# VH-VL binders against q9umr5, part 234

Target 1, 268 residues: q9umr5
Amino acid sequence: SYKPVIVVHGLFDSSYSFRHLLEYINETHPGTVVTVLDLFDGRESLRPLWEQVQGFREAVVPIMAKAPQGVHLICYSQGGLVCRALLSVMDDHNVDSFISLSSPQMGQYGDTDYLKWLFPTSMRSNLYRICYSPWGQEFSICNYWHDPHHDDLYLNASSFLALINGERDHPNATVWRKNFLRVGHLVLIGGPDDGVITPWQSSFFGFYDANETVLEMEEQLVYLRDSFGLKTLLARGAIVRCPMAGISHTAWHSNRTLYETCIEPWLS

## First folded at step 11 (VH-VL)

Design wb55 (framework fv_dargistotug)
Fold by ESMFold2-Fast, scan of step 11:
Structure wb55 (fold): chain C 268 residues (1-268), chain A 122 residues (1-122), chain B 106 residues (1-106)
Amino acid sequence: as target 1 above (268 residues)
Amino acid sequence: QVQLVQSGSELKKPGASVKVSCKASGYTFTDYAMNWVRQAPGQGLEWMGWINTDTGNPTYAQGFTGRFVFSLDTSVSTAYLQISSLKAEDTAVYYCARNHRFDYPWYYFDYWGQGTLVTVSS
Amino acid sequence: DIQLTQSPSFLSASVGDRVTITCRASQGIRSHLAWYQQKPGKAPKLLIYDASTLQSGVPSRFSGSGSGTEFTLTISSLQPEDFATYYCQQLNSYPTFGGGTKVEIK
């Protein structure tokens, strides 16, 4: 009856983090087949994002093949970027709802405990020196580091985010856009009290300009140029924005009110 | 079914220009980028750059800026390489090559044109 | 720029021989390497990508291995049609090719 749901976790995470989400889905949509992918768990989540995309692709292919009416994706934090790339690289995906749960869709520019664990003496103002090196790009968190004061370095060195956002041209860009546009609904979730995703509006394709003023999605060049299909999706009525205050980064997948408001309506 | 067919060999004098064509068939032309790779006599393969077949935007490798121009005509599924102010060192076989699609964002080539020999001599 | 060094540059072999060709990268490129075969007067043909994945239609006697900076192409039982020049290519950045290894009749 209900379409299967595939869950992709975030940085330093595993399938165990989603036990509450699974309870909610079972209560509201009993019989739904939910697969939480146990790939790149814990410290393996630091592997380059394109490597993670390859691994997750192998896992989702048989699930999608067995569900001719389609599947839903719920992708948390860094996992939302993995899912963005999956939708672009798969010529045959049948995803109905892509639910992006507090993911840094335009990148990250903020100090976090995870960055301090990897780079103890770095601040957000100087992390560009590490992240935009070849060595730094071997870490997933640097793949979506977006320093608004060094945008030229970001555009040249980002091996992942600049490519999937169409900010730097690539041979696959046209097909990646065509594939991404097959998604039924892009459901964007995030909020000001997240405390990790900086700016929090990155979850809604907003981001800092060079003066650290947040410009929303419709003001971004990627939207205006329709680089990977955001303008087309919005015109089609396929983008859903669901901001919610009062939710910290690790609570998005365990808050019942958030689930009922932002996730449940999209799990046909 | 996928095929890339290039124009015939050219013999040019130094200072002349040449325009090589690469006609694609058997797939949607705008879904795949086109690369140019040259091979001087007795030498190895040298990547020159690529063109976005949807937007027409070219990207040139270091050393191939200025005299080299990538263009296309999507109505006939054809990519072009133009070389101006020809020099003897431009003597080479020029290949067009389609970018392979994979889930990793690599530059590598699944189908190649047969090559066009451009000879520059006095 | 990532430089690729192939060895040997020239190899003599007989039909039925096992031959190996090495490609070394100037920096780590993970598994991001492809191998091409080129016969005289012909365009290159993709044999292997992602270090070890055979392109569709390529005979199983061809195999690739390696990661990081050292890669090997192996032909387990050389056939007459395999006499050609072989090139490695890195996929980690804008394309660069090795100098080629010419496999000739002994």
Scores: ipSAE 0.722, ipTM 0.869, lowest interface PAE 1.4, mean pLDDT 92

Design wb56 (framework fv_dargistotug)
Fold by ESMFold2-Fast, scan of step 11:
Structure wb56 (fold): chain C 268 residues (1-268), chain A 122 residues (1-122), chain B 106 residues (1-106)
Amino acid sequence: as target 1 above (268 residues)
Amino acid sequence: QVQLVQSGSELKKPGASVKVSCKASGYTFTDYAMNWVRQAPGQGLEWMGWINTDTGNPTYAQGFTGRFVFSLDTSVSTAYLQISSLKAEDTAVYYCARNHRFDYPWYYFDYWGQGTLVTVSS
Amino acid sequence: DIQLTQSPSFLSASVGDRVTITCRASQGIRSFLAWYQQKPGKAPKLLIYDASTLQSGVPSRFSGSGSGTEFTLTISSLQPEDFATYYCQQLNSYPTFGGGTKVEIK
């Protein structure tokens, strides 16, 4: 009688990463139908995020249609941004809990092994030259690259993150906000020892200002303007913040204590 | 059923101002952005920009800042295009066009007004 | 801005002919292209979006194809009511239109 759970993976990832998560759910909520979406796996996770949103939407529609009581989303890393967009573009989603596992909700500004593999000669200070080009925007990681020293370029060139965060206006912004606001709970999970998501507070809608000082969600213009509904959700009591130290980026979906503390309570 | 009805043709002298209206009906006005597109005599289509019908915030294409102002009156479901300091080059049919309520970040137009001819001549 | 080049600019064809119009983009736009039909003295009408998806109510003789930088609108069997100018439009960024293709039925 538990609501179905849909899992969306992250960059260079696949359904194999979620074996432990599925075991935990089966132990605490036996009988839950869990679907881990096997789309845009491995290198295909580099495809533009709007292309991924289109594909994941086609996969989630029949699952949601069969669950009139609602569904839960568990979305890991880059997958959290895919889920953000799904909730905005779907006029008919019935998501109760949207559980975001260490996702760069305000963007990424940090060197990682993934970035070095894709752009081996680039440093984070120079990556804006590549990411904010038309060619760069064909890669998912550049769709959420947010250089705090070139915010004007980010606002004009970001084809994905600036739009879903309402940082640049869009003809569908009002409808996207209305759709997103139908979510029951926004559960944000992340922590200082992640080691990949930079700044780690991006998982909680915090981000760097031009001096690389982290400003929390309530200080962001997107929150103050209520651009896609964060202020409304917080006022409704629908935002849950669950930070945890000691967890590395690849361990969020395999740590039992994290599951029991941050995920289990939101799976009805 | 969706309709966009524009104001009638205008004949103006250089330096004058004109305000074109576009009245929407058959849908929730604030759920869809409104675009402006012009077409000079014998020429193709040129996108001018759009206005967010919920917030009133306009976005202008390159070359349409300054003399062109998009505004709206949500109480009567009407969008407006005002052109100041008219020049002969502004002679064109001006269309309002509804942004399709689409899932993705695509700007395309499902319903159009009938067009308003603005002629600027001495 | 992304530039769209249409060819041909003008064509004359007989009823029943297969007509093909090409639209080329100055940079990759994936499938983010729409086609519009404009009859003399009338507003444009949306025919196709997302390169190949027919708008509701558009006859099946119209079809679109292509991705990246090259796109095609095809009318499989031209009818008298298809006399019009056809425009492509890119959706990948702020909208730009092609120069138009005027189709005249003999």
Scores: ipSAE 0.536, ipTM 0.784, lowest interface PAE 2.6, mean pLDDT 90

Design wb57 (framework fv_dargistotug)
Fold by ESMFold2-Fast, scan of step 11:
Structure wb57 (fold): chain C 268 residues (1-268), chain A 122 residues (1-122), chain B 106 residues (1-106)
Amino acid sequence: as target 1 above (268 residues)
Amino acid sequence: QVQLVQSGSELKKPGASVKVSCKASGYTFTDYAMNWVRQAPGQGLEWMGWINTDTGNPTYAQGFTGRFVFSLDTSVSTAYLQISSLKAEDTAVYYCARNHRFDYPWYYFDYWGQGTLVTVSS
Amino acid sequence: DIQLTQSPSFLSASVGDRVTITCRASQDIRSYLAWYQQKPGKAPKLLIYDASTLQSGVPSRFSGSGSGTEFTLTISSLQPEDFATYYCQQLNSYPTFGGGTKVEIK
């Protein structure tokens, strides 16, 4: 039988967004137990990411305990960062495939409708003033705001992303790396027509340098230093890249071709 | 099970140097960061900084730069605190303490060494 | 940056009493606070973390509450072994400790 699948939603989202994904899984892998976590829905998705990690951890522990052969994670958008942290903080996770569905793994630096809703008069060039304050770090979106023109502020103020990426040292870094490395497959999905995740290559651990030139994963210090295990995973053959054009941010979980190409092969 | 055992008390003159050891047992030494905490006589607890036991990289609190050096010998699961150019104000009990949980980005301490009293007097 | 103020600094109590110690933070630290017990001549012992979670092996008479800037450690029925100094500690960033509360026999 198929391993259970746990789904973690994104910013301003809920379990309802995944109805098509569940239909696809049921069609190709009938009998799969799929749990879509109904935590931090809608406005609650703005809560600090470490608070969300705590809540999702409590929800996934019993599911993993009941599945000794392992589980799969499908984590959408901001949810992919929650799942990154879950894999690092759990010293007993049994995740086989971690499927990251258009998640800003190296952070976000772009003007979007979501950002304008929360900070309507801000531009990406000045949002660092809000996000890198103690007040700003109480909002999930600021936890992964990564301004390439104020990298020193990002490194000092980011309470979440800089820590899970090993960009700022932390007492837990070594164990977080060891825990993350237990994952069977890291499946990265994203594309140029997403329209929200900026740069879109953030979904593949690429990101802007100080001149806003995108450097891919293998050129990142976090990869070169193997800060949380990316270089080790790549050498092990455990990283899968699945870019797809023509898919907007809210369509990743409802596109059949995307599912068949990038998700279905990793659901054992 | 888990134990942190520190070196014995030291009596030093101003200007001398001291090296305090903290030997860990009962767990994988490199999986947990080691912190140093000072307590002057009759005073409260003061965090000095921590050392990454995997990389050897130290981080010092603002009052503890220059004269204070954190180091390791991973082959014997031991962390060291060295204080140079000792001053009377350095008189204190020095504790090593293990960082606790992996669950969140917290700095807090589950196991402590018994403490090393360093007395600086002429 | 974050300052912790404990009150009272000294407390006299009898065995069986309910003892309450308060810790105030200079800014919102959510639930990211720990409590330690230190007996004379001994290293501190972790009692509570995340404001209200008891460390394994700590008696149930100890409880923590609070969030934001106001936190309380309560000992519901003081025992002879509880006479000690208690410290709060902020967990969210580089550690800072409160000044301590010494609990003495009346």
Scores: ipSAE 0.603, ipTM 0.819, lowest interface PAE 2.4, mean pLDDT 91

Design wb58 (framework fv_dargistotug)
Fold by ESMFold2-Fast, scan of step 11:
Structure wb58 (fold): chain C 268 residues (1-268), chain A 122 residues (1-122), chain B 106 residues (1-106)
Amino acid sequence: as target 1 above (268 residues)
Amino acid sequence: QVQLVQSGSELKKPGASVKVSCKASGYTFTDYAMNWVRQAPGQGLEWMGWINTDTGNPTYAQGFTGRFVFSLDTSVSTAYLQISSLKAEDTAVYYCARNHRFDYPWYYFDYWGQGTLVTVSS
Amino acid sequence: DIQLTQSPSFLSASVGDRVTITCRASQSIRSYLAWYQQKPGKAPKLLIYDASTLQSGVPSRFSGSGSGTEFTLTISSLQPEDFATYYCQQLNSYPTFGGGTKVEIK
């Protein structure tokens, strides 16, 4: 009776991380078929995001085909960007609720342990030299690196985020927008205590200007130009914003209050 | 059925201008970007750039700014390539080609016009 | 720009022969390569995209393989209508084409 749920994990993650989320769904919506995709697990999550989109697309097609009433997506962290692209490249997706759990929708600009592990001598101020090279763009984390002090380099070199956000034009932009707009609900979740996603408002399409002052979604050119449909979705009442304090980056999929408040209402 | 039909061959003197048309049919014109590709006699293919058929925004490859202008008329589903101040080295067959719309950020071309030969001779 | 080098530039073969054309990229393009066929006086026709995916309506004797920097187009059992020039194209960034391989039937 409930629509199937497809879960897409984040950086250095796997299906095991979602055991609590599956328990919550089973308790509130018993009988829901939940598929946590075991693709690009662990170190494979560093593969370029377009490669991940291709692999996840192949996995979701048969699930969507078996569910003519529609499916829901729950996409965590980096996985939220994969799901953004899936909704744009699939001419026939039947996604009702796209639930984005603390995903850097406008990009990332912050020093984290993940970046220090991969690039130990780099600071956020100089990472643009690596990320905006052809070699750097072969790593998923560089695909959504958005240095607000080098926006010209981001616009020219980002092979993924600048394209799916419509910040750089592309031959597929019109059809990607048309496909994305078929989503029933865009549920955005995030919060100030995440500690990894920087700025945390990136999960709500806010981001730094050149002075590192956060501008919210409605002030972004992406929204004002309606580049991939945010303004249209908001006008339809299809965007849900659910910020919550007190939740660290690795706890979004294991907090019961978060689940009941922000996720459960959208799992018809 | 998808068709791209281009205007006929042109013979021009150096310094003149030419406007090549590419009329689309069999699909929604604004859903697919249009590319321009040229081929000098006996040479290979050279991508010139593309135009967003929804917004009218052109993007030019290096070497094709200034004298080359992409435009469109959506009311008649037609894309145009205009070349001003023609030079002998502009002699080529000019193709319009539709960008395949369904995949990743790839530029590849599923349907092509028949080509327009532009000859520039003094 | 990503440079594509095709070899050979020219070949002559008999009907029924197996023909292999190579395309080398100056840097890794993963599987993001297409192959086109161009007959004299005609527009190019898409044969293969994503290195190995055959375009609808293209005969099964055409196949593509490779990834990274080395790619091949193979025509098993060459037919008279296969007389043409073949071009590779990278899809990873703004389009660039190989120099072409002209196939003549003996």
Scores: ipSAE 0.673, ipTM 0.850, lowest interface PAE 1.7, mean pLDDT 92

Design wb59 (framework fv_dargistotug)
Fold by ESMFold2-Fast, scan of step 11:
Structure wb59 (fold): chain C 268 residues (1-268), chain A 122 residues (1-122), chain B 106 residues (1-106)
Amino acid sequence: as target 1 above (268 residues)
Amino acid sequence: QVQLVQSGSELKKPGASVKVSCKASGYTFTDYAMNWVRQAPGQGLEWMGWINTDTGNPTYAQGFTGRFVFSLDTSVSTAYLQISSLKAEDTAVYYCARNHRFDYPWYYFDYWGQGTLVTVSS
Amino acid sequence: DIQLTQSPSFLSASVGDRVTITCRASQGIRSYLAWYQQKPGKAPKLLIYAASTLQSGVPSRFSGSGSGTEFTLTISSLQPEDFATYYCQQLNSYPTFGGGTKVEIK
């Protein structure tokens, strides 16, 4: 039989977005128990990410406890960051495949439609004034806002992403790294036509330097220092990269070719 | 079983240096960060900073850079606090304290050393 | 830095009394507040963490409450061994301590 699958949604999202994904899993892996977590739906997805991590943790504990053979996580967009933190804070997680669907793993720096809905008069160049304030850090989107032109403010003010990436040190960092390293496979999915995640390479731990030139994962200080285990996972053969062109941000969970190519192989 | 044992009291003249030790036992030293906390005579507790026992990277609170250096020797499970160019206002009891994490990104200090009195006087 | 204000700074109490100490933060710290007891010449001892969780081995007469900016430590029936100075500490950012509350006999 197949390991249970837990699905974590993204910003302004809900379980309804995953109807097609559940159909695909049922077709290829019949009998799989799939739980789409309906916590922090819609506007509640704006709550601080550490608050979301706490709520999702309470929901996943009993699912993991019932599955001693392990579970798989499929985490979409902002949900991929929640899952990053879950893997780090849980001393006893039994996650085999962590499948990250177009998640801004190194942060976001782009003035897309979602961001303009929330901050309609703000440009990406001046969002740092809002996001790196105490008030701004009460919103999930600001928890992973990563302005490459104000990296000093990001490192000092980010209450979430800078900590889970080990970009700013934390007393819990060593244990978070050990916990994260228990994951069986880190499956990274994303692509150039996403249109929301900026830069799209953030889904693969690449990000802008101060000139907005994208540096890939292996050139990041986070990787080179092995701050939370990326270098160790890559050496172990546990990182899978699955880029795909032609897929918009809201289509990652409803594209059959994407599912067959990037997700299906990791659902044992 | 967990114990933090600090070095004995020190009496120093202004301008001298001092090195306080904090030896840990009963747990894996590198799994828990170590804090330093100061208490001047008759005053309250003042957090000085912490050191990552796995990487050796120190973080200092404002006002404790320059003359204050956190270091460690993992082979003997010991953390050190060095104060150079001692001043009368450095007179205090210096404590080491272990970080213990709980659910979420937060922590608390669960075990403390007995304290080391450093007296700076002419 | 986040400032913590304790009140009162000093109180006199008798064995059996109910003692209440308050700690107020300059900004919201959720429940990331700890309470310590310090006896003369000794290191601080952790009593409570996460605002209301008793540390293992701490007597049930000690209790903590509060969230956000207002916190309280209560000793329901003061015992001879409870005469000490009590400190609150926030851990929502780089740690800071309150000024302390000295509880004296009489």
Scores: ipSAE 0.558, ipTM 0.797, lowest interface PAE 2.2, mean pLDDT 91

Design wb6 (framework fv_dargistotug)
Fold by ESMFold2-Fast, scan of step 11:
Formats: sequence, C-alpha cells, structure tokens
Structure wb6 (fold): chain C 268 residues (1-268), chain A 122 residues (1-122), chain B 106 residues (1-106)
Amino acid sequence: as target 1 above (268 residues)
Amino acid sequence: QVQLVQSGSELKKPGASVKVSCKASGYTFTDYAMNWVRQAPGQGLEWMGWINTDTGNPTYAQGFTGRFVFSLDTSVSTAYLQISSLKAEDTAVYYCARNFRFDYPWYYFDYWGQGTLVTVSS
Amino acid sequence: DIQLTQSPSFLSASVGDRVTITCRASQGIRSYLAWYQQKPGKAPKLLIYDASTLQSGVPSRFSGSGSGTEFTLTISSLQPEDFATYYCQQLNSYPTFGGGTKVEIK
C-alpha cells in the first residue's frame, strides 16, 4: 500500500487549509494515511523557525518509526523551510518524496500583507534593519528574509536560512548535508502568479542578485559548492521541478490540476 | 564508545611554538565539528573557536586569530591546535571538545578530551 | 558578546544537602543555556542543555530551570562525587562560560 503522508502548513495557517488536498489524495491513492501536523497554527507560526523545527521533529518521529518503507512530506510555503531543516537535523529520517509547495527556499524579498501586519511602516527596502537584529530573528518570517541589497547582513545575522542553505558555515553542516541527502526525491513546485513568494523562483532555489536579476539554482554558490547536497541530488536525478502558472499563493493545496500534475506522481 | 585523546603536557620557552593533538575514536570524525576551549590555571573556561572536520575551515573567537591555528588530519581522525610565538599568558590547559549534533543550531559540547597542559616559562 | 555571571563563586555543603547555583546572562538567551561539571584535574562533563534537559546518564538529582536571563542548577541531595566546579554556558553563536561555582565539602 501507499506510504504515509505528513503535511506541514505555512504562515498563519492550520490543518483546515488542506481539506481539498486530503480529498485529492483519498481519490487517487485510497488508503493513504495522511497526517496534517496541528502545531504552530495561526499566530504561533510566527515563532522562530528553529523552535518550530524542534516541535515538528517530536511529532514526526513516531510516524516515521511506524513506516519502515518510508514516508512522504508535503510542506507548504514557510512549512517547506521547516521541512528542509527537519531533513537536515534528523539522522534517521526515511523520507521518500519531499514535496515543497511554493516555499521560499532561497528566501523572501517582497512586500506582503503579512509583513505589513507585523511591521506596518516598513517597506521591503528597509525591513533589513528589523529582521537582521536579534529581536527580529525571533520571528519566523525574518528567519528567511533575504535582502539582496544587504547580503552581508543576511549572511551574518540570519539564524536559520543562511545556516540551512550552507551560506554561512556551521558546526553541523556536514551532518546536515549527509542527513538531507537521504531524501528520495525533492519535488519543487511554484509559479509566477503566486503573488506572495518574491521572487517566485525562490521556490526553485533561484534568487535575486544585487541588481534584482534572478539567477537560477545552478548559478547559486550553494549549488556550485554543493553546500547541503543540491548538486548531488540533481546528479542522482532526484530533483523534480514543477512550475505552474495561474495559481495564487493560497491555492497550491486546493488546485486539482496542480495536484494531478505535480503531487500525485510522487505519492507511491 | 566516543573518546577524544589529547597529546601530553608541554613545557615551552617564550617565543617557541607548540602543536597539541586531539585524536577522535568511536564515531565518524567528519560528521562532527571540533571545538577548542582554554582554561588558564585557577581560571574558568574560554571558547577559542571550532574547525569544520569535513572541509578543514576554521572559525576563531575574537582574540584567537593570528598566533592560533586549527588544523586536522582526517586520515588519522585527529584535530590539531598550533600556537606560535608563545607568551606567558598562553599557559593553560587546552581542551578539544566535540560539537553536539543537535536539532538547534546552538553550540554545546558532549565529549571532551582530557586536556593538554601547556606551560610557557623561561 | 553575552556575559554570564554565576553566584555564588564557591560554597561549602554537606552530603545530603540541597544545593542551588545561579547563572545570570547580560542579555536574553531564551533557554539556550547548558551546565557542565568539572572535577579537579578532569575535563568538563555536560550535565544539562537547553536550560532544563538532562543529558543521558546524568543522575536525576541534577535539574535545571530558568529562561531569559536567570537560570538555576539544583542538586537535590548532594553526593560525595558531586564536589566539583560547575559552569554555565550560553548556547548562542558566540559561546561563553560563566566564572564557575566551586562546591566543596563542609
């Protein structure tokens, strides 16, 4: 039968957001055990990402232990970064498909309603002053704020993304890379009409240079240095890219065509 | 059974150099970073920095650049601390300590070498 | 960098006593604090990490508490092998240790 599926939600989100995704999985893979993790819901999703990683880790351990054939992860938006860290900090994970739904894998640099709620007077051009402070790093959204005009501050102050991407060296880097490389498939999903993830190519490990020109994954230093295993995964044929136009940020988990094209094929 | 075994005590004159070794066993050497911690006689613990055991890249705490060099030999699972142009204030016990692999990114040290006393006197 | 102040610097106690050692951080460090035990002539041994999580193999008479800037190590019933110096350490980007608390037999 089908491997269990674990779902990790995003910013200001909850398990209820995935009701359509659960319907689709039940239709195409009946009998699949799907667990939507009900942790860090709503405003609790603002807690530091390392705190969220610890909580989600505790929740996934018994699920993975009961499934010796492996599990699949479906991780939405900010949840995709939580899952990146989970795969790196777990020396015993048995994840087959890691399906990343429009997650800012190289970071975020865009004005959104979420940021205006937290920092009403800030624009994307000056948010670095708040996010790259010790206080700012206590908020999840600042943990993946990546200002391409202040890359030096990002590299020195990011307590999460710069470390998980191997952009700044860390004592655990070798073990994190070794652990991450055990994943069977890295399925990257995103698109130009998302409207929240900026640049949208961040979902595919592309990102802005200092002139706000997007450089794709294969041009990134993290890929070229193979800092956490992207080059190795690509060489193994383990990276799947599935871009789709016409899908807004809150619709990735409720679009049937997206599900059939990008998710369904990876749920063995 | 994880063990870190350090080289024996050293007595050096000012201006000399010393190289302390820390041999690891019981685990995969390159999976864990190695830290160096100093303790002057009758004083507390002072973190000096760490070395990435896979890449060989060192990171030094403020005050430990220049005269202090971290290196390694992965073929024998050994980390080294070299101190050049020794001064009297370098007299201390030098410890190697393994960085614990943890689900948080913060440093704590689960296994320590027995320490190497370096005495600098004329 | 973050400074850690331990109190007291030394104390005298008898076997069976409850001993408490305090560590104060100059800045908030959440729960990112560890405690180490060092016996004379020996290397430090990790007792507690993340403020209150007991390291595997450490006796249950040791406990840690606190968050933010104030932390406490407690030994509920002091044993002969517990006479040692205890150090707190903050678990941040730049590790620093407290000055140590020497626990000696009364």
Scores: ipSAE 0.518, ipTM 0.778, lowest interface PAE 2.8, mean pLDDT 90

Design wb60 (framework fv_dargistotug)
Fold by ESMFold2-Fast, scan of step 11:
Structure wb60 (fold): chain C 268 residues (1-268), chain A 122 residues (1-122), chain B 106 residues (1-106)
Amino acid sequence: as target 1 above (268 residues)
Amino acid sequence: QVQLVQSGSELKKPGASVKVSCKASGYTFTDYAMNWVRQAPGQGLEWMGWINTDTGNPTYAQGFTGRFVFSLDTSVSTAYLQISSLKAEDTAVYYCARNHRFDYPWYYFDYWGQGTLVTVSS
Amino acid sequence: DIQLTQSPSFLSASVGDRVTITCRASQGIRSYLAWYQQKPGKAPKLLIYKASTLQSGVPSRFSGSGSGTEFTLTISSLQPEDFATYYCQQLNSYPTFGGGTKVEIK
């Protein structure tokens, strides 16, 4: 039988967004137990990411315990960052495939409807004033706001992303790397037509330098230092890159061609 | 069983230096950061900083930059605190403390060394 | 530099008494607070973490509560071995400790 699949949603989202994904999995891998976690839905998705990690951890523990052969994670958008942290903080996870659907793995620097709804008078160029304050760090979107023009502020103030990426050192960094490295496959999915994740290469651990030129994963300090295991995973052949054009941010979990190309092969 | 064993008490004159050791056993040394905490006579606990035991990278609290140096020798699972140019104000019990188990970004200490009294007097 | 204020700094109690110690943070720290016990001449011992989670091996008479800026440590029925100094510690930024509360025999 197939390993169970755990699905983690994104910002302002809920489990109901994944009905098409569940249909695809049932068609290609009938009998798969798929659990879409109904935690931090809608406005609750704005809660600090470490709070979300704690809640999602409590939900995944019994699922992983019942599946000694392993589980797969499919994590969408902001949910991909939650899953990154889960893999690092759990010293006993048994995740085979971690499938990241258009998640801002190196952070976000772009004007989106989400930001305008929460901070209507802000611009991406001045959001660092809010996000890198103690008050701003109470919002999930600020936990992965990565202003390339204020990298010192990001490194000092980010309570989540800078820590899980090893961009700022942390007492748990070594065991977080050790735990993360137990993952079987890191499947990275994203594309240029997403329209929300900025730069879209953030889904592949690429990001802007101070001139807003995108540098790919292999040029990042986190990769070069192997801060949480990316270089080791790549050398092991465990990183899968699956970019696809023509897919908007809200369509990654409902596109059949994407599913067949990027997700289906990694569900055992 | 986890154990942190520190070096014995030291009596030093102002201007001298001291090196306190903290030897760990019962766990994988490089999996847990080591903290240093100071307690002056009759005073409370004061966090000095921590060292990444895998990389050797130290992080110091603001009051403990300059004269204080954290280092380690992973081959013998030992962390060190060196204090140079000792002042009477440095008289304190110095504790090493292991960072808690790795669940989240919490800073609390699950195992402590027995403490090393450093007395600075002429 | 989050400051923690403990009250009282000193209290006298008898065996069997209910003892409550308060810790107040200068800004919100959610539930990122730990409590330690220190006996004379000995290293501190972790009692409680995440404001209310009891460390393995710590007697059930110890409990913690609170969130945000106000926290309490309660000893429901004080025992002879509980006479010690108690410290709170915050976890929301670089660690800081409260000033301590010395609990001594009446």
Scores: ipSAE 0.641, ipTM 0.817, lowest interface PAE 1.7, mean pLDDT 91

